VHH binders against Profilin-1 (pfn-1). Designs and how they scored, part 21

Target 1, 132 residues: Profilin-1 (pfn-1), of Caenorhabditis elegans (q9xw16)
Amino acid sequence: MSGWNAYIDTMTAAAPSIKRCAIVGAADGSVWARTEADNVFKASEEELKTFVALFNDVTQVPAKGADIEGVHYVVPRTEESLIFGKKENTGFFAVKTKSAVLIAVYEGPNEVAAQVRKAVESMQTYLNNAGY

## First folded at step 16 (VHH)

Design wg11 (from wf9 with F110M)
Fold by OpenDDE, look of step 17:
Structure wg11 (fold): chain B 132 residues (1-132), chain A 123 residues (1-123)
Amino acid sequence: as target 1 above (132 residues)
Amino acid sequence: QVQLQESGGGLVQPGGSLRLSCAASGFTFSTYDMYWVRQAPEKGLEWVSTISYTGSNTYYKDSVKGRFTVSRDNAKNTLYLQMNSLKPEDAAQYYCAKWYDILTGSFGEMDSRGQGTQVTVSS
């Protein structure tokens, strides 16, 4: 778990507009690492289990949206390994790796969102290449 | 057109201080997280610091924590890096950027940086 915390730190450093983020198991939503202290990622285990299951059929997600930390987000569209949501000036990016789901909740304009996405996708690529 | 112009570099002795500035134009500066990156001779690019678009969150490379302070003035479209207690290993060309991939150590599709400003630390 300590090793996964480093990846959390890397993502937040890469995209400081990330408010909270987590790395969870793709199979069951178990939390491997998450932001803590002032920016605790607060999604419940049940919620995360439901969330990661969205990747089983991403095509249906835009119709129903997605919930993270008790907040409902509109999901404009999805990609095979990417779910992103929006709510006012906030949003999230979630990407799936071989074994994990990376979730980053951010606040800011579209320009910042683009930066957050790049950071999360970069981590996705890195972890995939590492076998995770 | 996006323009970034770094300034404030120079020659200082170990333990000295410099304040770098980055003047931004051609884009909405206040809506971007900004990065400081440096490249020493015969070394690759390395991330130094990142600041959120509002300035509320700052992050630093471990080796510069406690010595460097990133800040910004969105009204002036300017990014700053206060460098205190400079060490010889801090000598490098310093760049400000709209984006930098700290995992790959490179600029990507969002590459936008200036010409850089040279920081030299020598007795």
Scores: ipSAE 0.892, ipTM 0.939, lowest interface PAE 0.5, mean pLDDT 95
Fold by ESMFold2, look of step 17:
Structure wg11 (fold): chain B 132 residues (1-132), chain A 123 residues (1-123)
Amino acid sequence: as target 1 above (132 residues)
Amino acid sequence: QVQLQESGGGLVQPGGSLRLSCAASGFTFSTYDMYWVRQAPEKGLEWVSTISYTGSNTYYKDSVKGRFTVSRDNAKNTLYLQMNSLKPEDAAQYYCAKWYDILTGSFGEMDSRGQGTQVTVSS
């Protein structure tokens, strides 16, 4: 998909403590773009299909947690279109747009997590406004 | 109170070098990713460089890659931008910031930027 890699580049530059990220289809978890090379985002197709389905009812996610890249995260809270997962000094933010889910895996303290969330939500708004 | 104070700007000839500094206070500098942003006269804000809270990851706008180097000294609460091979297009007010939204081109709600330091490249 042309141009999707540019959004990945923008996010990693905007939040440099993001270690890996991806844009996947909201319906099926198909990968539209992801970090590559030394920072390959490596979630399986089955895992991503299960993961994006969590957005069908985010209120059930805190009780179950979430898996990304074979790592199980505690999900202390969710919002209608946002899931935050945490494991020790790492975590993820995932947001849903009209047609996609953006996933960013980061490492760092709470202050860095807040910067990562802001970058991910800004991209969510941008993609929604663009019809994605 | 959060405070960022840029310094080190000035007048330089094309091909010259400048080293910008940003002194941070009023927050725990070592737990924040940091940003360099510039604004040329009558133009919008332009992202220049980003550095992770440990300094381990750095990113640059394509037009400055290989010429500019961002760094930080967390023990001194200071952010740096070494600018080499300066071009007229680099002339701008340079800001350090605790947040910058590259996508929307704004400092956003986490705004805490300094007053900036002027870089002028005379031909």
Scores: ipSAE 0.771, ipTM 0.889, lowest interface PAE 0.9, mean pLDDT 91
Fold by OpenDDE, fold request of step 19:
Structure wg11 (fold): chain B 132 residues (1-132), chain A 123 residues (1-123)
Amino acid sequence: as target 1 above (132 residues)
Amino acid sequence: QVQLQESGGGLVQPGGSLRLSCAASGFTFSTYDMYWVRQAPEKGLEWVSTISYTGSNTYYKDSVKGRFTVSRDNAKNTLYLQMNSLKPEDAAQYYCAKWYDILTGSFGEMDSRGQGTQVTVSS
């Protein structure tokens, strides 16, 4: 579990407009690592359990949106292993790996969002290649 | 077209200081997170620092923490890197970029960085 903190640090360094992020189990939403201190990722286990289940059928997510940390986001885009939510100048990218879901909540314009997405997807690729 | 131009490099003695600048044009600088990356002789590209689009969040490579400070002036479309207490191992070509993949050690796009500025640290 401690080793997963390094991935949190890497992801936030890769995309400094990430406000909070977490790595959770894809099966149950259990938190493996998360941002802490001034940027604590605050989603509950119950919420995360519901959230990761969205990947079972992402096609339905745009219609209903997604909730993270008690905040409701519209979902303009989904892919098989990606959920993009947005709310005003904030948003999140969630990507699914073999065994985990990476969630990054960001603040900024669309250009920054694109940078955040690339960072999260890069991590996704890395973890998948590593078997996670 | 995206243009980034680094400057401020030079020769300094160990313990010296330099301030690098990166002039940006051809894109909305103020809406992008920016990166400093360096390449030392016989080494690959390595991430140095990242700063959020507003400048509110900054991150650093462990080896430069406490010595380097990244900042930006969005009104001037300029990125800065204040380098203090320079060490010989800091000698490298320094690049600013709109994107750098710290996991793969690549810029991803050729036009996302400048020509670089050379930093040499020698007694």
Scores: ipSAE 0.909, ipTM 0.947, lowest interface PAE 0.5, mean pLDDT 95
Fold by ESMFold2, fold request of step 19:
Structure wg11 (fold): chain B 132 residues (1-132), chain A 123 residues (1-123)
Amino acid sequence: as target 1 above (132 residues)
Amino acid sequence: QVQLQESGGGLVQPGGSLRLSCAASGFTFSTYDMYWVRQAPEKGLEWVSTISYTGSNTYYKDSVKGRFTVSRDNAKNTLYLQMNSLKPEDAAQYYCAKWYDILTGSFGEMDSRGQGTQVTVSS
């Protein structure tokens, strides 16, 4: 799992307003890597299983919202492999690759959100091209 | 029109210090995460440091951690890089950037970075 931790480090360095992030298995929500230490990503296994299943039909997500770490987010936008959630000055981007879901929880204005999205999508493309 | 202007480079001895500045205009500086990137002659781009829009989160390439400090003054629209204990391998053109893709090693969009400032380390 130490190899996947390097991708966590890359995400936080690429978008420093990311507060917490994780890479989880797309099929079951199992945690492959997450931010730790002072900024532990604390979603339960049950919550993550429910969360990754949202990608089975992203069109239903805006009506329901999404929960991560016990926090409920409004979902103003989805795409086939991307879910954007927002609560006050915080939000998340989650993207699905062939095998994984990348989750990044950030804090900041819309301009920062756009930078976080670019970092997350770049990692999504990188992992898909690498076969993950 | 986004403008980034780096300054503060120069010639320094090994072990010396320099303080780089980057003056920003044409965008709301205080709402963007910012990046320092460098390029040695005949080499590719190398990420150096990243700072969040408030200045509260900072990240460094391992080889500069503990020697370099990134900071910002949002009231002055200015980004800084304090470089201490400089080594010959730190010699490069240093760029201030509004975006840098660490995975692809590119600035992406036009206007994402300034012209740079040269840091030369000689003994």
Scores: ipSAE 0.786, ipTM 0.895, lowest interface PAE 0.8, mean pLDDT 92
Fold by OpenDDE, fold request of step 19:
Structure wg11 (fold): chain B 132 residues (1-132), chain A 123 residues (1-123)
Amino acid sequence: as target 1 above (132 residues)
Amino acid sequence: QVQLQESGGGLVQPGGSLRLSCAASGFTFSTYDMYWVRQAPEKGLEWVSTISYTGSNTYYKDSVKGRFTVSRDNAKNTLYLQMNSLKPEDAAQYYCAKWYDILTGSFGEMDSRGQGTQVTVSS
């Protein structure tokens, strides 16, 4: 298991309503780690390349939404290092670190979404402090 | 008012079992992932287990895997922790919570927990 897989395990343990998640390179969308087994994160390399590029100009993302794993999400708003989307009772949080993008796809009500966000942001902070 | 009340702790011998309960009120219990956290003497807060809001997904600290089982009854607004094969190192004050940051070892701004229930394991 790579060191990045441990972060996947930690993040999913911290927010069990995360269905799938991945850590990818911020520069090119290359997958560093992802959930596997029966909850495989299935975004393609091309899709991830496109997705991480959204962080180059987050201001345009709400207008066009974001696609993850072939699913289109409405993006209500963005922050400099945060893109989040919603689709019915599902959604995603994507946060950018110094060198990575963390993507977590979740299922649940708003209260659960808030818990997922906190977990992802906690990981973001941790990785940033670690230099990643 | 948010309330969480842990119970079921006690003194057991090594290898014994306890079942902890957490009664929740003052919030929509069924819409929150829930956590078990413990604090042993002279140690910081330690994550034990997490369960999704539906109960369909569970996670455990490595040291308790295979021995502890988290579950919930949303109709009763109750969280459970079945603890089998207890070890002395499991002795701690056990808390249920709406949030716990595994990375920082803290409850954070979204924390809500009870007074805890004491688990003692001694021969």
Scores: ipSAE 0.909, ipTM 0.948, lowest interface PAE 0.5, mean pLDDT 95
Fold by ESMFold2, fold request of step 19:
Structure wg11 (fold): chain B 132 residues (1-132), chain A 123 residues (1-123)
Amino acid sequence: as target 1 above (132 residues)
Amino acid sequence: QVQLQESGGGLVQPGGSLRLSCAASGFTFSTYDMYWVRQAPEKGLEWVSTISYTGSNTYYKDSVKGRFTVSRDNAKNTLYLQMNSLKPEDAAQYYCAKWYDILTGSFGEMDSRGQGTQVTVSS
């Protein structure tokens, strides 16, 4: 198993309504691992650099929303280490750890969204405790 | 109140099959991803399988892949686990759950799972 790819597998198994996800560097948006093949996470390097910079001041994000994979999302609220976006029947959760940002794009109702959030936050805690 | 009731467990020989059912009530079953988790007498909780709320995405622990099939019938509010080619290592109490944290190995809040059904594999 190639290191960071195991975390992608764990995320998709923990929240099966995740359509695509990635682990990227918090400083520069560099891709450490992502879903691939039929479910490739297709955000560009430029988009990811812009996206991770949103965590420098999350309070400014709801006014302008966020872009992932060329899709613009409404961001109703943020927390210091969490950005959540919605568009139609899809959404994303993104959480920041010490070194990384975890991004999960899902489709489904608000009950599924809550399960996705739980999975993403569990991984956030795990990586923070491991020093990442 | 959220209620999950597992059934279909029993005694089976190695190589045999069982079909577990989980009847759900007290919540909107069709809007939740669902989980199968097991616990052997001398071990902690072990994730078995996960299925998306539509049934379109399924995931399995490696040791059961190809032998177990998770499915759901949202019209009947029922989750299923078809277990084929059973091995002694599969003997456990099997739980269906509305949530399971694969990383921490816990159900989190107590109302997330049923009481379980026992699967025993013996020759």
Scores: ipSAE 0.802, ipTM 0.904, lowest interface PAE 0.8, mean pLDDT 92

Design wg28 (from wf9 with D111G)
Fold by ESMFold2, fold request of step 19:
Structure wg28 (fold): chain B 132 residues (1-132), chain A 123 residues (1-123)
Amino acid sequence: as target 1 above (132 residues)
Amino acid sequence: QVQLQESGGGLVQPGGSLRLSCAASGFTFSTYDMYWVRQAPEKGLEWVSTISYTGSNTYYKDSVKGRFTVSRDNAKNTLYLQMNSLKPEDAAQYYCAKWYDILTGSFGEFGSRGQGTQVTVSS
């Protein structure tokens, strides 16, 4: 089984309003680990390849939004290594590390979104410091 | 101002039970995920449990699974931790928090937590 599953468990424990999440390769969107079972992260390989390429120029993303799991999100803002997508009471945070993109899809109010962002950014820092 | 006050700690024998409470004020409790964290004497902080803002998702450190149950009553602005089958290694100061960073082991710059309640397990 994948050694990356422990990081998925850590993210969901750190931000329990995350509904689905994944760690994917930054170059090609290949899935290293994801939530499974009743909360399967359902993005296709082709969709993930397109998604991670958004980080090649995050400044272009707010104008066109982002798609993941067949859902279109508006993107109110981006940062150099972070994309925030929103649709109604759901959203995602995606962050890029040296080797990976972390994607967390959540449901909840803005206060929960802020907690999800903190969990995802903490993991981003951890993986970058570990060389990933 | 955010305020969290833990209560319900005490001295218990191994195998006993305690129920911890955390009274919340100064923020909209029902819109925050919440955390239980503990610290034994001369030890670092240790994550115990998290619960989503609705109470629908709960997570536990492996060593407490099946023995501890986290819950919340949003109408009373109160977080709970039911602790059953207590062991000596569960003895610690228990904190409730509005944020805890599991990876860094800290409440963070913007985290808020109470003063804690002491759980002592002695034969």
Scores: ipSAE 0.772, ipTM 0.893, lowest interface PAE 0.9, mean pLDDT 92
Fold by OpenDDE, look of step 17:
Structure wg28 (fold): chain B 132 residues (1-132), chain A 123 residues (1-123)
Amino acid sequence: as target 1 above (132 residues)
Amino acid sequence: QVQLQESGGGLVQPGGSLRLSCAASGFTFSTYDMYWVRQAPEKGLEWVSTISYTGSNTYYKDSVKGRFTVSRDNAKNTLYLQMNSLKPEDAAQYYCAKWYDILTGSFGEFGSRGQGTQVTVSS
């Protein structure tokens, strides 16, 4: 668990407009690591279980959106291992690795969103290569 | 066209201070998180610091925490790096960028950077 905190720190450093983020188990939504202190990632276990299950059929997600931390986001589109949502000046990127789901909630304009996506996808690639 | 121009480098003694500046143009500076990256001789690129587009969040490489301070003036399209208590190991070419992949150690296509400014630390 402590080892996964390092990846949280890396993602937040890589994209400082990330407000909160978490690494959770792809199978059950169990929290492996999350931002804490002033920026606690507050999604419930039940919510995360539901969220990670979205990756079982991403094609249906745009029609219903996605909920994180009690906030409902519009999901414009999805990719096989990527779900992203928007709400006003906020949004999230969620990517799936072999065994995990990385979730980053951000605030900012589209330019910042692009940076956040790159950071999350970079971590996705890194973890996949590491076998996770 | 995106342009970044670093300045403020120079020669200082250990324990000295420098203030780097990065003048940005050709893009909406105020809507990008910004990065400081450095490269010492015979070493690879190294992430130094990142600052959010509003300046509200800052992050630092462990080795520079407490000594370096990143800031920005969006009205002036300028990024800053205040470097205090400089050490010989801080000597490097310093770059600003609108993206840097910390995991891969690269700017990529998205990460435009300037020519850099040289920081030398020697007694």
Scores: ipSAE 0.922, ipTM 0.956, lowest interface PAE 0.5, mean pLDDT 96
Fold by ESMFold2, look of step 17:
Structure wg28 (fold): chain B 132 residues (1-132), chain A 123 residues (1-123)
Amino acid sequence: as target 1 above (132 residues)
Amino acid sequence: QVQLQESGGGLVQPGGSLRLSCAASGFTFSTYDMYWVRQAPEKGLEWVSTISYTGSNTYYKDSVKGRFTVSRDNAKNTLYLQMNSLKPEDAAQYYCAKWYDILTGSFGEFGSRGQGTQVTVSS
């Protein structure tokens, strides 16, 4: 497969504790690809537009948290191009590239979260190097 | 000290089976996703399979799907790879790893993999 769906497959294989993920446009939250079928990433266009706008000023995000798929997450930490959200034993990593935001929702302990972050950041670097 | 020890390799005929084991120590095995990676002579590293920390999610390189099964026993700190219907192209040194970056083709940090076990497929 060519296209953006192959990147979804690569990310889930690289970090098998990712439950759902998506690649969306950084400007408007438009969905380029996402997990589908039995584990569909269910965020609405309006929710995604609001979510990607968080990267316009990540310093405000820890005070408010973030919503994805109708679930509210505490955001204990952000970096210029990374938002980490946590709710109990689940969480997400979102990273911004030149043109896109990668969102990965996972379940597992902190050790798994660190592996998920490595996979997401590796993809972020790959897409940035490819001009996206 | 992180330690991973592969075993169970050997010589097998085409169509045969082998079961690889990977004994883990020096870290909390049950909280890490785990990886199988292989390297054939004169080739680079090649991802084979990934398994989640509970064992509930598994992924395979396309060429081994339906023939290989990854599993783990967290009570024994052991990772397994059941290899059925072996083909000459499966011959390689097989490594278990605590991390493998599929995009860069790298194990990354020191202590992320074992020494490997050799699988040879010939008549």
Scores: ipSAE 0.716, ipTM 0.878, lowest interface PAE 1.1, mean pLDDT 92
Fold by ESMFold2, fold request of step 19:
Structure wg28 (fold): chain B 132 residues (1-132), chain A 123 residues (1-123)
Amino acid sequence: as target 1 above (132 residues)
Amino acid sequence: QVQLQESGGGLVQPGGSLRLSCAASGFTFSTYDMYWVRQAPEKGLEWVSTISYTGSNTYYKDSVKGRFTVSRDNAKNTLYLQMNSLKPEDAAQYYCAKWYDILTGSFGEFGSRGQGTQVTVSS
């Protein structure tokens, strides 16, 4: 998982209200990189496999929500390659690239959520353009 | 109307210090993460520092880490950059911004930054 850690560093620097984030394989949810130490992204392998499979049909996700790190989120909105989850003053944005799913868990008001979305979508575009 | 106004730039000797301020108005400053970005003459934009909306998380470009400190006072709607041990390579126009895309190297939409303040480091 070396090399991918630099993208984790870039996302947290770009959106400092991200509390935890990860880059995982789109096919199997395998962790390519994640925040570590006191901010460990703690999703299990089975949870991540289930989570990335949500992108197989995002239209069904709002009806059931999504689980990350053992936390259940309401999903008020999805787009073809984006899932937005909310729980109180926290939330996540997840985006799918050709090979990966980027997951960013944040805490903050809607203005911060918009900044987090922009950071995650910029990384999505960057990775897609690089063939990932 | 969103407004950001940088101040505190000037001429300083190598090894000297400056404190930049950014006065914010026209938006709820305390609900936005904020950014410091610089541009040297004839060079591209360079990310310097990022601070979360509460001020609790800060990040720095490697070359300024340990020398620069970003902070904010949400009661005064003001962002700060304390710059110590200044070097000739730090000379640039410094911008505070409501958004900066580190990957694309751009401020995004118009009105995301101030007009900047000039830092000059003489040798």
Scores: ipSAE 0.743, ipTM 0.884, lowest interface PAE 1.1, mean pLDDT 91
Fold by OpenDDE, fold request of step 19:
Structure wg28 (fold): chain B 132 residues (1-132), chain A 123 residues (1-123)
Amino acid sequence: as target 1 above (132 residues)
Amino acid sequence: QVQLQESGGGLVQPGGSLRLSCAASGFTFSTYDMYWVRQAPEKGLEWVSTISYTGSNTYYKDSVKGRFTVSRDNAKNTLYLQMNSLKPEDAAQYYCAKWYDILTGSFGEFGSRGQGTQVTVSS
């Protein structure tokens, strides 16, 4: 699972306004990799378990929002495999692959958010093609 | 219209230094993460560096870490790349961009880069 750290590094390099990010198991929210050091992704296992379950029915998420790292975000947009959360000048993009959920928490304006989304979706596509 | 113009390239000896600049216009430069990308002869595009919109976060290709420094002046709408300890393998056309997909090796947007600036490293 240590190999997943490389994907974290790639994602953060692809979108430098990502503050923290993680790759977790889609089934149980187990952490496969996450940013560390000064940018530790701090979501608990219980929180992540709840979070990944949101993808079971994303249509309900905009109404209730989503919590990441103890922070509550409004959810302006969902797709089948995407949840976009926003809070002031911060937000997150979460995308689901075949076996994982990628979560990227960012800080910045909407233009930056769009770049972060591109990075996360690119990784999503890459991992899906790789069978993950 | 988005315009990016790279400059500062040239011929240097191994171990030399260059400072590249990228003048941006046609978009709100200060609200975009920016990218440096290069293309060496007979090679494809490769990512070099990224910098956050505020300049607070920077990332580099492993081969240039410790030698290259990306920075920006949002007041001047300018992106920079300080290149020290240049090596022959650094020779390439260097581009700045609003976006580069490091996984696919593409800019993803037509015209999201300039004409580039040529860096040559030779004894």
Scores: ipSAE 0.923, ipTM 0.957, lowest interface PAE 0.5, mean pLDDT 96
Fold by OpenDDE, fold request of step 19:
Structure wg28 (fold): chain B 132 residues (1-132), chain A 123 residues (1-123)
Amino acid sequence: as target 1 above (132 residues)
Amino acid sequence: QVQLQESGGGLVQPGGSLRLSCAASGFTFSTYDMYWVRQAPEKGLEWVSTISYTGSNTYYKDSVKGRFTVSRDNAKNTLYLQMNSLKPEDAAQYYCAKWYDILTGSFGEFGSRGQGTQVTVSS
């Protein structure tokens, strides 16, 4: 879906410390859009399939963590539609919409992470309201 | 107390240049992505540019790409916006902030924008 690239552009503009991000299907992890060029989001299809399935039962995710792009992240806690992880000065936010999962990988301090979360959650709200 | 103070605005002719500054205090400037936002008369808030906390990554509104350059000096707690080839439609009150929601067009409390600096472009 070429139209989804616009949302990638919006998220990265909204939070410039996002290093890579993707919009994937919530059902199967299929990639709808991703950052490309110098900051290609490189998660495999199999990995994304596994990742989006975490939202089926988020309660167990903190115990086992989450993998994105072959990197293992500690997941301090989860919410019904939110999984976030940390690794040193990097992390990710993943939010689930009605039909998609937004994944943003960022680099920076906690203050930056907070900004990234705001951007991702704003997009989540926007897409939900739009029916996606 | 978070404080942002914009300056550098003024009256210029079309094609002219201005350099805006934003002096930040009351928070750790160097750990925040920063934003430039503007508001023209009778228009809503409009995102202009964003820069990562290190300055390594920048984004611009399409209409200002190639003309505006955002930068920062973390040692001086200062954000900059170099505006070249100014157009009448660039006239607005310009704000800096540590957050702006592009989708909702809002600073929110977290944004903590300053009083702004007025940019006027007229022949």
Scores: ipSAE 0.923, ipTM 0.957, lowest interface PAE 0.5, mean pLDDT 96

